VH-VL binders against o60147. Designs and how they scored, part 297

Target 1, 175 residues: o60147
Amino acid sequence: MLEKNKYLYIFRHIQTNQVLLSQGNVLKKTALFQLPYPLQKPVAPNGMRPAKLRKDHWVPLLKVEFPNESMFQSVFMQLLNYRKYRSVQPLTSDLLKLPIPVRRRKIMRQEVPNTIADLADILNKEKFPENSVRLQLSDKSDSEYADWPPSVQIDSEEIKLSRGFREKTTVDEAR
Short names: E, the ipSAE of ESMFold2; O, the ipSAE of OpenDDE; V2, 0.75 times the mean of E and O plus 0.25 times the DockQ between their complexes.

## First folded at step 15 (VH-VL)

Design kb12 (framework fv_dargistotug; at its last look DockQ between E and O 0.61; V2 from the best seeds 0.00; counts 0 for: pae E 4.3 > 2)
Fold by OpenDDE, look of step 15:
Structure kb12 (fold): chain C 175 residues (1-175), chain A 120 residues (1-120), chain B 106 residues (1-106)
Amino acid sequence: as target 1 above (175 residues)
Amino acid sequence: QVQLVQSGSELKKPGASVKVSCKASGYTFRSYGMNWVRQAPGQGLEWMGWINTYSGEPTYAQGFTGRFVFSLDTSVSTAYLQISSLKAEDTAVYYCARGTTYLSYGFDSWGQGTLVTVSS
Amino acid sequence: DIQLTQSPSFLSASVGDRVTITCRASQDISSYLAWYQQKPGKAPKLLIYDASTLESGVPSRFSGSGSGTEFTLTISSLQPEDFATYYCQQDYEYPTFGGGTKVEIK
């Protein structure tokens, strides 16, 4: 049986560092609904959820290729929920001690590393076959945000980005 | 193989409530969202919303808020649609369909549908 | 909401015919379009997703094409079992369906 496309794209907002998950290399409008209504208010308009999808404000953070659809689906759902869970947690005492602008900046900076760490944590728990998951990052240094299980093979080549969420590749992915 | 099995047909009076079940098997229930789609007699398909089977969070389409409630029993891999204060216009076949809203694989698995008839 | 307009609403064809159904979106939905087949009294069956990817188990005579706002479902050679109603569905935003195209026997 032919497996469905099993690529996970994670996008980050160029200003707020918010993160969106995508099965395709072009974000859906519904992706915005992944952004929770925060207990914490960042600088994003309308809270943490922009009213409109500005494609030019989002860039790929990483791409993950899974061995099969079921693994992809599982990880995708878990990632969604990890982020949601984090967003509803009370602010730490350390954060509360900071001025609001500083606090917001700090929270924003944590979105990307937290997401990467979440991914690594999920993959560590899933116990996928060795080198069965291929990870490609827009910035290879981002891989340092987490310890990766043996199931993850990190590509040496970074994602080539273009505006409009598309990779600069000779052959675009189906999704 | 992936299967979604829904509860049987329902005949209800206006004002009553109905709860349709959709039992999933053949895959990891919490890995795929569950959608509900309505089809009135002789009409097209209408997306009612979906429920995140991992978190239990429901999302309702416009027009399906209030009287419609999505719920889960993950212990038996079952999704539920409850309709309260039934109206004649609620007469339709209701389908559950596997799919996560944020993904684009289509609804690759469907229940057989549950006919809900609301009649005085 | 994104509106999907299917054309034609009804199509009469014979076995062996090449059938083309069009789905037009009110706005750019990229490739986030699926096609379903529904027979009377049955649940819809996924045929195509991502505009052109054939669902597993679906005969190769079915194909999808298009992007942006114009999409087509093609049946290269209509078979007896293909007489049914076909729906397009977008999920760029929250899912919406086209009005359907009923393919009938000529």
Scores: ipSAE 0.845, ipTM 0.928, lowest interface PAE 0.5, mean pLDDT 91
Fold by ESMFold2-Fast, scan of step 15:
Structure kb12 (fold): chain C 175 residues (1-175), chain A 120 residues (1-120), chain B 106 residues (1-106)
Amino acid sequence: as target 1 above (175 residues)
Amino acid sequence: QVQLVQSGSELKKPGASVKVSCKASGYTFRSYGMNWVRQAPGQGLEWMGWINTYSGEPTYAQGFTGRFVFSLDTSVSTAYLQISSLKAEDTAVYYCARGTTYLSYGFDSWGQGTLVTVSS
Amino acid sequence: DIQLTQSPSFLSASVGDRVTITCRASQDISSYLAWYQQKPGKAPKLLIYDASTLESGVPSRFSGSGSGTEFTLTISSLQPEDFATYYCQQDYEYPTFGGGTKVEIK
């Protein structure tokens, strides 16, 4: 018996600012299925999603540690639901006036502040114990996109980009 | 209780079409993706693809493009698999299974399976 | 496409035995592997996901280990209801299953 997963790993694209959520510290190719509809990359002629993942184009945005797996699952699913909801809302008149490529870049660039705001909103609605949720960011200024509840503790150490989220769990190896 | 209930067995001739249903209950249908998995008699499991239940977007595995169509009717929490131009090698039990492909939680709920037999 | 090779394809065991099944991936899949149990005429049942996390309601005698390319499912003390076929499955890329391991009575 091993400890259940309690970490949410969030990546951002270095050029587009698009966000991918991961339950593991290694981004898997199927994570690309998270990209919003209809704001998606061109698909193959048969309707299949592109399978190419350029891992060097995705960098850590933040890591969230939850007290247990059920809280992790709840927050992860709620974040996905927020992103799905945003993808089907009518575009504002300001956005509709922009050429399609410019409009898409602007929408994609908002995924980082939107994800951080959505995370904070979820955590404010859920009444978790004080200091039970730990955030570690690559750039601590990104925490300023939201107001955090008492349940959240922001780590003083930033994520080092050269290492990414590579971690070793010693409890998984102890027998 | 989470339940996935599939339609009954089908016996078809080559060239015919079949539509298998998978009715979900006990959870919010649009919150979890739906997968289709095939198993030929006495053989192993083969993933065919999935459909995003929120957007309706299907994704097909290599080998399951063209003749296979995944669709939804969200008003009755039902996913469908349609196979056109049936061939003898399509003979298998077809399972629907709940899971979101970008989450590695495995397929935690399965339909009972629908046997599709294609013979002359 | 990622290939998963299970070994052995078949094993005979007695109640109370410790059983181990191995799954090898053709490339590094980190921990993105699940294990399923399938009894004759039934749909598969999820046992373990994320290589080592036991699914709710699954007996503690089942355990998973490994990362990268080599994974193991262990049943610490085989029970009569454990005679079944076991499959590993990855979802690092498009999901694929191993060929299965059938566990039968000696």
Scores: ipSAE 0.416, ipTM 0.769, lowest interface PAE 2.9, mean pLDDT 84
Fold by ESMFold2, look of step 15:
Structure kb12 (fold): chain C 175 residues (1-175), chain A 120 residues (1-120), chain B 106 residues (1-106)
Amino acid sequence: as target 1 above (175 residues)
Amino acid sequence: QVQLVQSGSELKKPGASVKVSCKASGYTFRSYGMNWVRQAPGQGLEWMGWINTYSGEPTYAQGFTGRFVFSLDTSVSTAYLQISSLKAEDTAVYYCARGTTYLSYGFDSWGQGTLVTVSS
Amino acid sequence: DIQLTQSPSFLSASVGDRVTITCRASQDISSYLAWYQQKPGKAPKLLIYDASTLESGVPSRFSGSGSGTEFTLTISSLQPEDFATYYCQQDYEYPTFGGGTKVEIK
């Protein structure tokens, strides 16, 4: 019985700082539907879903290696649910004081630290075996958004890809 | 071990309603989404949509945004499909299938199917 | 929406034959394709996901390959119990299924 390691790939939008989760190094078109609709009109406290997937606008945020599929699936689903739960909560008074464009930018920029904190919270609660989860970041300072459990081993090397996690096909016959 | 058990076949008249149940066992219900798939007699498979079993939020495929309602009772690990204003064209086997639309791990567990027949 | 075209729509083969079924997508779907087997009167059964990953408990005579727009399901040595209809399914976008391939024993 062969068990495959499973990878969580997380992307950040270069302009809005919104976050997308992926099981592969190429984003699915349906990944955009992870982004919630606005809770209130005309306010969009949780950002606005782009009309189409522009793969070159999404860059690596982090990559997580799990020892098996069930750990990956549990964490992936919980991350989506944390985001959805947050999207339906009432806005704080501090946020409501801001002009709508400023409020939207602040909410969207919270997606990176929120996702990282949610990941750590899930990993702390799940009681995974020590050093069973490898975490690699594009910017190691982002690990400071959370306290990591003993199950997590943070890779000393940052992700250095220019865009996304995409694999490139050889194009000797390209145009 | 993983098991999805659906409610029994239904014979209905046009204009009636039906509610199909899908009871899950053998896994953590909230860790997997629930999909609904339709198969008309002698035809292929048609995805109707899915429901997030953690949040209860449904998503419907195009063509299923009217008379079709997905719901849950998480206390008994059960998903429901309700079809209102039944038409003859709704005659089909309706499957529940475990899987999350945002993941490409396929639908790895299916209910036995519920035949809904709409006639007369 | 993404259309999946399966070929052939039916085939007849003998026990022990190598069988290949193709699925062509109307656009690039990366590796986001699954294969199912359905026997008459039964629910579909997952065989392959993510183009080439064999589902747990599926016999090793089944394999999947492909990426982008062209995918294949291969049965290396057909068995009597492999008489069924086979469907591909993409989930790059909201799922759609191919039209099916019915495999009959000669």
Scores: ipSAE 0.268, ipTM 0.708, lowest interface PAE 4.3, mean pLDDT 85
ESMFold2 (binder alone), look of step 15: mean pLDDT 93; pTM 0.951

Design kb13 (framework fv_dargistotug)
Fold by ESMFold2-Fast, scan of step 15:
Structure kb13 (fold): chain C 175 residues (1-175), chain A 120 residues (1-120), chain B 106 residues (1-106)
Amino acid sequence: as target 1 above (175 residues)
Amino acid sequence: QVQLVQSGSELKKPGASVKVSCKASGYTFRSYGMNWVRQAPGQGLEWMGWINTYQGEPTYAQGFTGRFVFSLDTSVSTAYLQISSLKAEDTAVYYCARGTTYLSYGFDSWGQGTLVTVSS
Amino acid sequence: DIQLTQSPSFLSASVGDRVTITCRASQDISSYLAWYQQKPGKAPKLLIYDASTLESGVPSRFSGSGSGTEFTLTISSLQPEDFATYYCQQDYEYPTFGGGTKVEIK
């Protein structure tokens, strides 16, 4: 459920480097629908059963704070769209020349830099106010995968959570 | 509706050649790779390799180099498996199965199989 | 190549039984494991992909679990049409199949 949300939580898989996006600080089973799938996969009339999510296998990558709901929704939807289209496009010749095992390792390891680059591309395309979008990363070196627009301010403090994104418990923590 | 239809059974002598076809329908042929899987009588499934339907590049698993050739005719959405210098050990049901060029979410569509029997 | 070991290779069961089949990978394959059902004279049918995601049209009595190197397929209440051979398959690297588990009527 979303009514007023201005935070985007991005997770990465600890072994595969696959990326999942979330509107809340807890990853939900439905997030698995973001992973690549065949474009013409059949749809069951009675619906599909949700997959089991191993939450302990996903760690924080970055958190994005937007000044308002409309900016959040615009960027979130565009980022999901980039991920879907990237996953169904034909592979480049360079990748296709690699053996499948090497190819898969390279593609999966690229999801983190690709997601960061896609986020920066969307933010560069959108003309947001200076310093209006705040990024907090688990590893600040990951910010080097892209050139950021003036609208972005990178938090000096890294995410130091041991498991997932933890919900704040007090008003002081929330502010 | 996705469908893969293979050619009929073949009876060949050792040293002969065989070409199995797999005609695809119900999806964009170039968007999915085509896998070949073999099953000898009473044995399990064995992945032979795949062909990139976008560029036509085959990749063979260890043990399926040399005598085995994957090819395509994109104008009729058909993939082919050719086996040269047939040996008795090649006796098996050969399946085509679709996968992705990017990632595989299992082989969600399979041909009905083609039995190739090699005997003297 | 990544090797998959299935156990048991054979089991005898009755309609209504709970059946569990295991698949062990020789290295970490994350969740890139699929399960197939094959009936005599027929092509395999995909049941589960990504270790635990049910393929469209597959009955809810089938479920998959596990990650890394240990995986299980469970049939909660075996039906007459479920007597078949089941295979696991990894797609983390070059695809490989487990040896299969034949589920026969008791």
Scores: ipSAE 0.014, ipTM 0.492, lowest interface PAE 8.6, mean pLDDT 80

Design kb14 (framework fv_dargistotug)
Fold by ESMFold2-Fast, scan of step 15:
Formats: structure tokens, sequence, C-alpha cells
Structure kb14 (fold): chain C 175 residues (1-175), chain A 120 residues (1-120), chain B 106 residues (1-106)
């Protein structure tokens, strides 16, 4: 039985820490549509464009295994709603005082902590069974950005960056 | 199969308003941006702006602020262009086109176009 | 805004000819350029994106080249169905289109 939409794959940009959510273990170019744009258009000479999808620039951050597709869809949609909410909030006065390129870098760097905090907040609000949601991180210290509910089990083994989210194929699947 | 189907032609008087629809099918509506492109009779293509179908945020080219409004109804996978206080110079074919701006991927699917004629 | 200048604006050619159309940008746009074909009364059709990548289903006689400020669309052997107007388009900044090149039968 191959289950659909049971796993949430979260990627981060290796340089900027921008975050992309995926329902599959490989990013599609359409995933870039998740990146929020600042309300103010940049006045920088070259503009401030979202990163072009280069698969070699995106690495695994986190893999979440849900007990079923319904729980996956609920959490995934709530994460997308959190990202939408963040994209329309007024910038703080501290951020508005920064030059546009510096402001953009600071906002992008916060996407990893923000995504992890948002995931934990959603899971704390949901009534999932104990140890029913499994987290596997590329760097376990990233789990410290949030307090996790009893429904979450964090795997002791980290994601191997050399393999990304790729799975081993069996001999009969390779032929 | 990706399809964008636009509403029919409109004949309007100066000062009236028009609302053009663009119904998408064959793909996940919120995964691709929607662009609006205008072509006056005998003229070239002019980009009016785009709407991020995921965030709902519209971006307008400099000549299209004020009277032009981009909106969405995600429940029916439809994008809308509303033009208020119509002028004769608004006479054109209006296209919707699928594409996420700033990615160099181009606009890979287009509606058939809606002719808006503004005359007395 | 970034301006795109196409040359020539009009071209007369025969079936079997090699046709080249040039698009020049007012500033460096890297590879953020696409080419479209438009036939009379029809919507534009994407031919090439990212300066040189052929869109799925487009015949191999179409090719794109260039980067930075100068780009070229080439049709290696013009066919009857290729008589149309061609447009370049950038999205490095707010999207803009070139003025178009009309390719007519000689």
Amino acid sequence: as target 1 above (175 residues)
Amino acid sequence: QVQLVQSGSELKKPGASVKVSCKASGYTFRSYGMNWVRQAPGQGLEWMGWINTYTGNPTYAQGFTGRFVFSLDTSVSTAYLQISSLKAEDTAVYYCARGTTYLSYGFDSWGQGTLVTVSS
Amino acid sequence: DIQLTQSPSFLSASVGDRVTITCRASQDISSYLAWYQQKPGKAPKLLIYDASTLESGVPSRFSGSGSGTEFTLTISSLQPEDFATYYCQQDYEYPTFGGGTKVEIK
C-alpha cells in the first residue's frame, strides 16, 4: 500500500534559510510560489526577487510523518495559512529602519525558526495521539526553536544530507 | 490538460465598468501565479500585472494602478480583472496567462482573450 | 522598467529559410527571457523560456540563445505554419515585452 500525502517534506535554502514545504520528497518549481513577497517593492538596482529554483541550493530541513492523510492535510494547510498571515503583517519599526537588502536577509533568516515554531504551535493546538507524529531533522538542534507536545516523537537519527529525502530503491524497482 | 477559459466580449460606454473572468482547470490553481496582458488593436503585448494566487496579493504595472483591480475566487479556480471608469483607450483584447513572475519560466498557458470595446 | 528592443520589426522570408530575430535589453537580465509566437486572432504561445529552453511540444527547428543583454530566436528551416508575429519577454524585473517581429511570406 503506497500512502499518499502522509509525509511533509520541509526544505531550506543553503545560504538564505528560506523555507519551502513539499508533499513529495523532490521540489517542483511551483513550490517557489510559497515564498512571500514584501508589501513594499524593492528600490534596489537589481530588485529583490525570490530565489530561482535550483535543486542543488535546497537541502532537507525536516521530515514529518503523520498517522494519516487527514492529519497531514490539516497541518499542511494550517502551515500555509501561517505563512500567508506572516506575509501580510506590517513590518516592525526595527525592520523598517534597515536598508532593504539587510531587511530582506534578516527576514529570510527567520524562516527556519518561524516554520519550526509554527509547526509546533499547530501540533500543540491539535489533539493527536501520543507519539503519533514523527519528526526527523537534518540538525537536531533546530528542534530547540519550539516546545513540542506529547504527540511528537523526534527521531534520534538525523537526515543524511548526501541522500536528501531520496529513498533506496529495491532491485526490482530499479529494473 | 491545462485550460484557461475567459468570459465573452464586452461593448461598453465610456465611464462604465467591466469585469472579465478567467476560469482555470487542469492544475492546482494556487500553485501558479496569474498574469494579465493587454493588446490594443494592431499593437503589441503589454503586461498589466499579476496576482499571487497563493497569497492573494496583486502587483500592478505602473500604467495600471487605480482603475484596474485583480481578484480571485479560489473556490472556483477563477481570476478576475475589473476595469472602472472605462475610457476609449482601454479598448483591447485582455488575456489571462499562467506564470509565476521572476522565475524565467515564461507564461506557459493563455486564455483565449476577451475583447473589451469602449465606444460611444 | 526594462526595455526590450526587437529587430527587425518586419521580416519577409521563404519556406526553408533560416530566420533570426534579435532582442536587446536595456540592462543585464541574465537568462530571464522568453519567446512567444502569436498568430492572427489567437493568444500567444510560449516557445522558449530561460533564454534557451524549448517548451514541451515546440518543434526542434526553434532555438534560443544569448544571455545578459542580447538574445536571439532562430528558426532553422521556416515552415508555412511559422508565419506569425514573435515577441520576446523578460521577467527579471516587472515583465515587459518587445515590440514584436512580424514574419511574412516573401
Scores: ipSAE 0.005, ipTM 0.487, lowest interface PAE 13.3, mean pLDDT 81

Design kb15 (framework fv_dargistotug)
Fold by ESMFold2-Fast, scan of step 15:
Structure kb15 (fold): chain C 175 residues (1-175), chain A 120 residues (1-120), chain B 106 residues (1-106)
Amino acid sequence: as target 1 above (175 residues)
Amino acid sequence: QVQLVQSGSELKKPGASVKVSCKASGYTFRSYGMNWVRQAPGQGLEWMGWINTYTGDPTYAQGFTGRFVFSLDTSVSTAYLQISSLKAEDTAVYYCARGTTYLSYGFDSWGQGTLVTVSS
Amino acid sequence: DIQLTQSPSFLSASVGDRVTITCRASQDISSYLAWYQQKPGKAPKLLIYDASTLESGVPSRFSGSGSGTEFTLTISSLQPEDFATYYCQQDYEYPTFGGGTKVEIK
């Protein structure tokens, strides 16, 4: 029997621009393990990561459709490895010259372009079939952070969901 | 094939220390987290925590802080559980299980279990 | 902590029977629920993850359903090798297991 399509759901934080990866359209609290600090070691609300998972503070960034679990798992794990690699690199001299709060904001704001660039790099490295991977973005201009391989097809329609990756309700559309 | 092989059973006195090993093979060790799960005689399964095999960072469930230490030796693809100041209530089978906590693929591979008996 | 309650804790069944086990979560866990089989003296074996996805190599007679707070494991036609204890497990937060359901020969 053929495998079901697998989706990678990518969220961004509305205030910090930090990114979380998910295999489902609903974030689970353990997704916070992707951020610099463990869940049982909370930081101040203005720290590098949110202290609590507030689902209303995470909005869709990108949805990636893979034709099978093997492709999904490979790309997902490689994205996590890229993010970890970035986190252990020495800070540039330009960043070191900035006050700590300004430095943190700059680092966090770069997670969106970095994640998109990393995704494209992984997909360019892999030899997936032409048009086998479909991307749908909340803001199509974010696709300009990278050059995409022939395996990638970008959906002409943006994500129109108002609450995570869930359909808009009549309440969400009310004036 | 993915395989997790644990060290043999241990019989210890209260106050002693024990170190259980879990040797992984058949996959890239650093790509999957390692969980520890305890099962007391005749009881159900209890998640103790996990260790991120890429970073070496452990995370402990509420009841398992202090006396319990998760560690790794990545050069031999082995995870360790150390329990200090052993108590009678620590008597249980301890399992290692492969899984990454931020992915819901379940714990898809388990060690055979290590029985730790704490008695006078 | 999220609590998982399994029903029944024990059931007697015959080969060929349809067996249903229920798992209820103390709060909404979406679909982040797995099912395991454990035979006496053995480690647990993953059967189902993400509420309804069958693990590779697991017989098709096993199926999972549900979302939110109510979940079900079904064995459509019980086989001799299926007599075991079954556990549900959530990982929406720190993982927790249900109390288990022991399936014995009638």
Scores: ipSAE 0.142, ipTM 0.681, lowest interface PAE 4.9, mean pLDDT 83

Design kb16 (framework fv_dargistotug)
Fold by ESMFold2-Fast, scan of step 15:
Structure kb16 (fold): chain C 175 residues (1-175), chain A 120 residues (1-120), chain B 106 residues (1-106)
Amino acid sequence: as target 1 above (175 residues)
Amino acid sequence: QVQLVQSGSELKKPGASVKVSCKASGYTFRSYGMNWVRQAPGQGLEWMGWINTYTGEPTYAQGFTGRFVFSLDTSVSTAYLQISSLKAEDTAVYYCARGSTYLSYGFDSWGQGTLVTVSS
Amino acid sequence: DIQLTQSPSFLSASVGDRVTITCRASQDISSYLAWYQQKPGKAPKLLIYDASTLESGVPSRFSGSGSGTEFTLTISSLQPEDFATYYCQQDYEYPTFGGGTKVEIK
């Protein structure tokens, strides 16, 4: 059996291109807490559940296999930190000139290329052994968003997506 | 080494307020979320909610809206739980626990617990 | 919210016994389940996360298995220090705990 905590699964929203990270091949509803907090002031306590996760709206973007759990944990936490850092940075003057709905859509569309670039940056900085990290994508052209270090081996097989825009079978059954 | 140290026990009358502290050390405070878990006498564990230590944003479980407030003082790596308008049913041991709702690594470090007793 | 049902709620066992505790979720939670040990008067201690991954420093006699809705914690050879209450906990949605299983030494 495959060890689940050696795999990082990254999902994207089919409409907004927003990204969610997962320890497993199934998104949990609390993954929605990963979405950016654009407010500078603390929100009032509400105790409400995260918005409903509509499973058919999220599709696998990529799967990363690490040699061990320690490397997985390090990379996963660093990706969350990169994403958090991006969410609190001041907006550029060009973005501030856009109406709020247009600005929001433009920012969300960049989450896929930004996440892929961040992953590559983390892997370049960590100096992992050659060919120790295996990357499998749903669309291999997405690998072009970054320059990959020697530690990364990109799988020739793409992740097979389900007919309903949701993966029902294991990511490892791609063919 | 990771340590979470909570404030001492409290004895309060109904209608009073209490503020429990949880001081973290041995790790980067803002890198891990902080959870609050309650345990009434002789009962099981009940998750109350968490606070995002990076943003300061609290999230409360449905049973803990209104009278319960999570807050932080990042300058001293301390999380706080405040309960207002105390009721007898608030009598419990309150734990802080390190963990992120983003990861399924469980709550890997816990405070020693703070007993809050509400009696007239 | 997701409900977790533990069985049994109580068991008596002898040192050296194999002990099995079950946790059932009200809906599919994949592998997003942890197990905790709580000794009298102490805070809970994480034993297992992601259904089957043993936390660092936890003795190898503890193991977890299962996925979906049915999960099991096994202690292969019960020791005197294992007298405790054990809790399962899911974080697929808002975290919830099972009702606990109290293990008493015969």
Scores: ipSAE 0.020, ipTM 0.624, lowest interface PAE 7.1, mean pLDDT 82

Design kb17 (framework fv_dargistotug)
Fold by ESMFold2-Fast, scan of step 15:
Structure kb17 (fold): chain C 175 residues (1-175), chain A 120 residues (1-120), chain B 106 residues (1-106)
Amino acid sequence: as target 1 above (175 residues)
Amino acid sequence: QVQLVQSGSELKKPGASVKVSCKASGYTFRSYGMNWVRQAPGQGLEWMGWINTYTGEPTYAQGFTGRFVFSLDTSVSTAYLQISSLKAEDTAVYYCARGVTYLSYGFDSWGQGTLVTVSS
Amino acid sequence: DIQLTQSPSFLSASVGDRVTITCRASQDISSYLAWYQQKPGKAPKLLIYDASTLESGVPSRFSGSGSGTEFTLTISSLQPEDFATYYCQQDYEYPTFGGGTKVEIK
């Protein structure tokens, strides 16, 4: 009967700039399956285990509020598709000229700009109502990686440092 | 309203193959993943795996590799489960259920189930 | 795989009773637990997700609590339509279900 309001919580790795998507403000272990497999050896899907999750290495990047579950699910699935597609594309000749450690670092550092650009691209393709999608960033300058459609409202307040995207309560601020 | 409608019951001999369908309606098919869950007679629920309806990429739980294949026909909003080389222990009700493996919403919509009986 | 243990496996109760079912995980799964109701010959129905969030359309007499490794489903005042089998399910890793708890009339 009631429509659900849904949040997309986007985390970034503090060292590598890799990105993870989550419905909850706390990462679960299966979120690690979003990361491209960095090893060249074949991986059996049923035998694949996620890397160990270190919560202290993942920080808030962006929170997206959707008016309903359907919009959230559509955007979430499309973002996963963009990430998977990027991970299997041939590397450019410029990247292939770089030593492997340098190349990997350069590719991983682009995940934040790429995710933000992909989010904007998806939202520009979808015909969502004006001001129906709310963005809140940890670093507002990251919004400059893309041109946003009229459906997007960017919050003037940045996300304060919090493991769970937890908004400071009056009690928390007074402690 | 969200509906998942599965194909009818099947009676098969050991070694045969079966293909179960799950037709979705009332929502955007590509926006939600599709899960398969099995329940043997008198037993509990067992997750078999998931297929990403946007990419078509299947993920199988341990024990459901090889003989089990998940597929889609997005043009008719239908997911399929194929079981090859059927064994007696495959006798079960097979359910499709809507959900995304990386999200914590549970499986909020289920098909009515398809009974597959494997007997000589 | 993460193992989920439900207790009791069987419970006999009367209309109006308070019923509590427990689910224990073999490792910390945070709040990534759901509860389902299944009636004979029917598909399971989602009752609760994220340990304590009531699914739309589910009566308020159902509630979930817990985090980490220990979870409970409570029915505050059992109704005739509540006689069913209940399952917990985690999705912290690949989804797994508990063994089920059958709630029967006394």
Scores: ipSAE 0.169, ipTM 0.719, lowest interface PAE 4.9, mean pLDDT 84

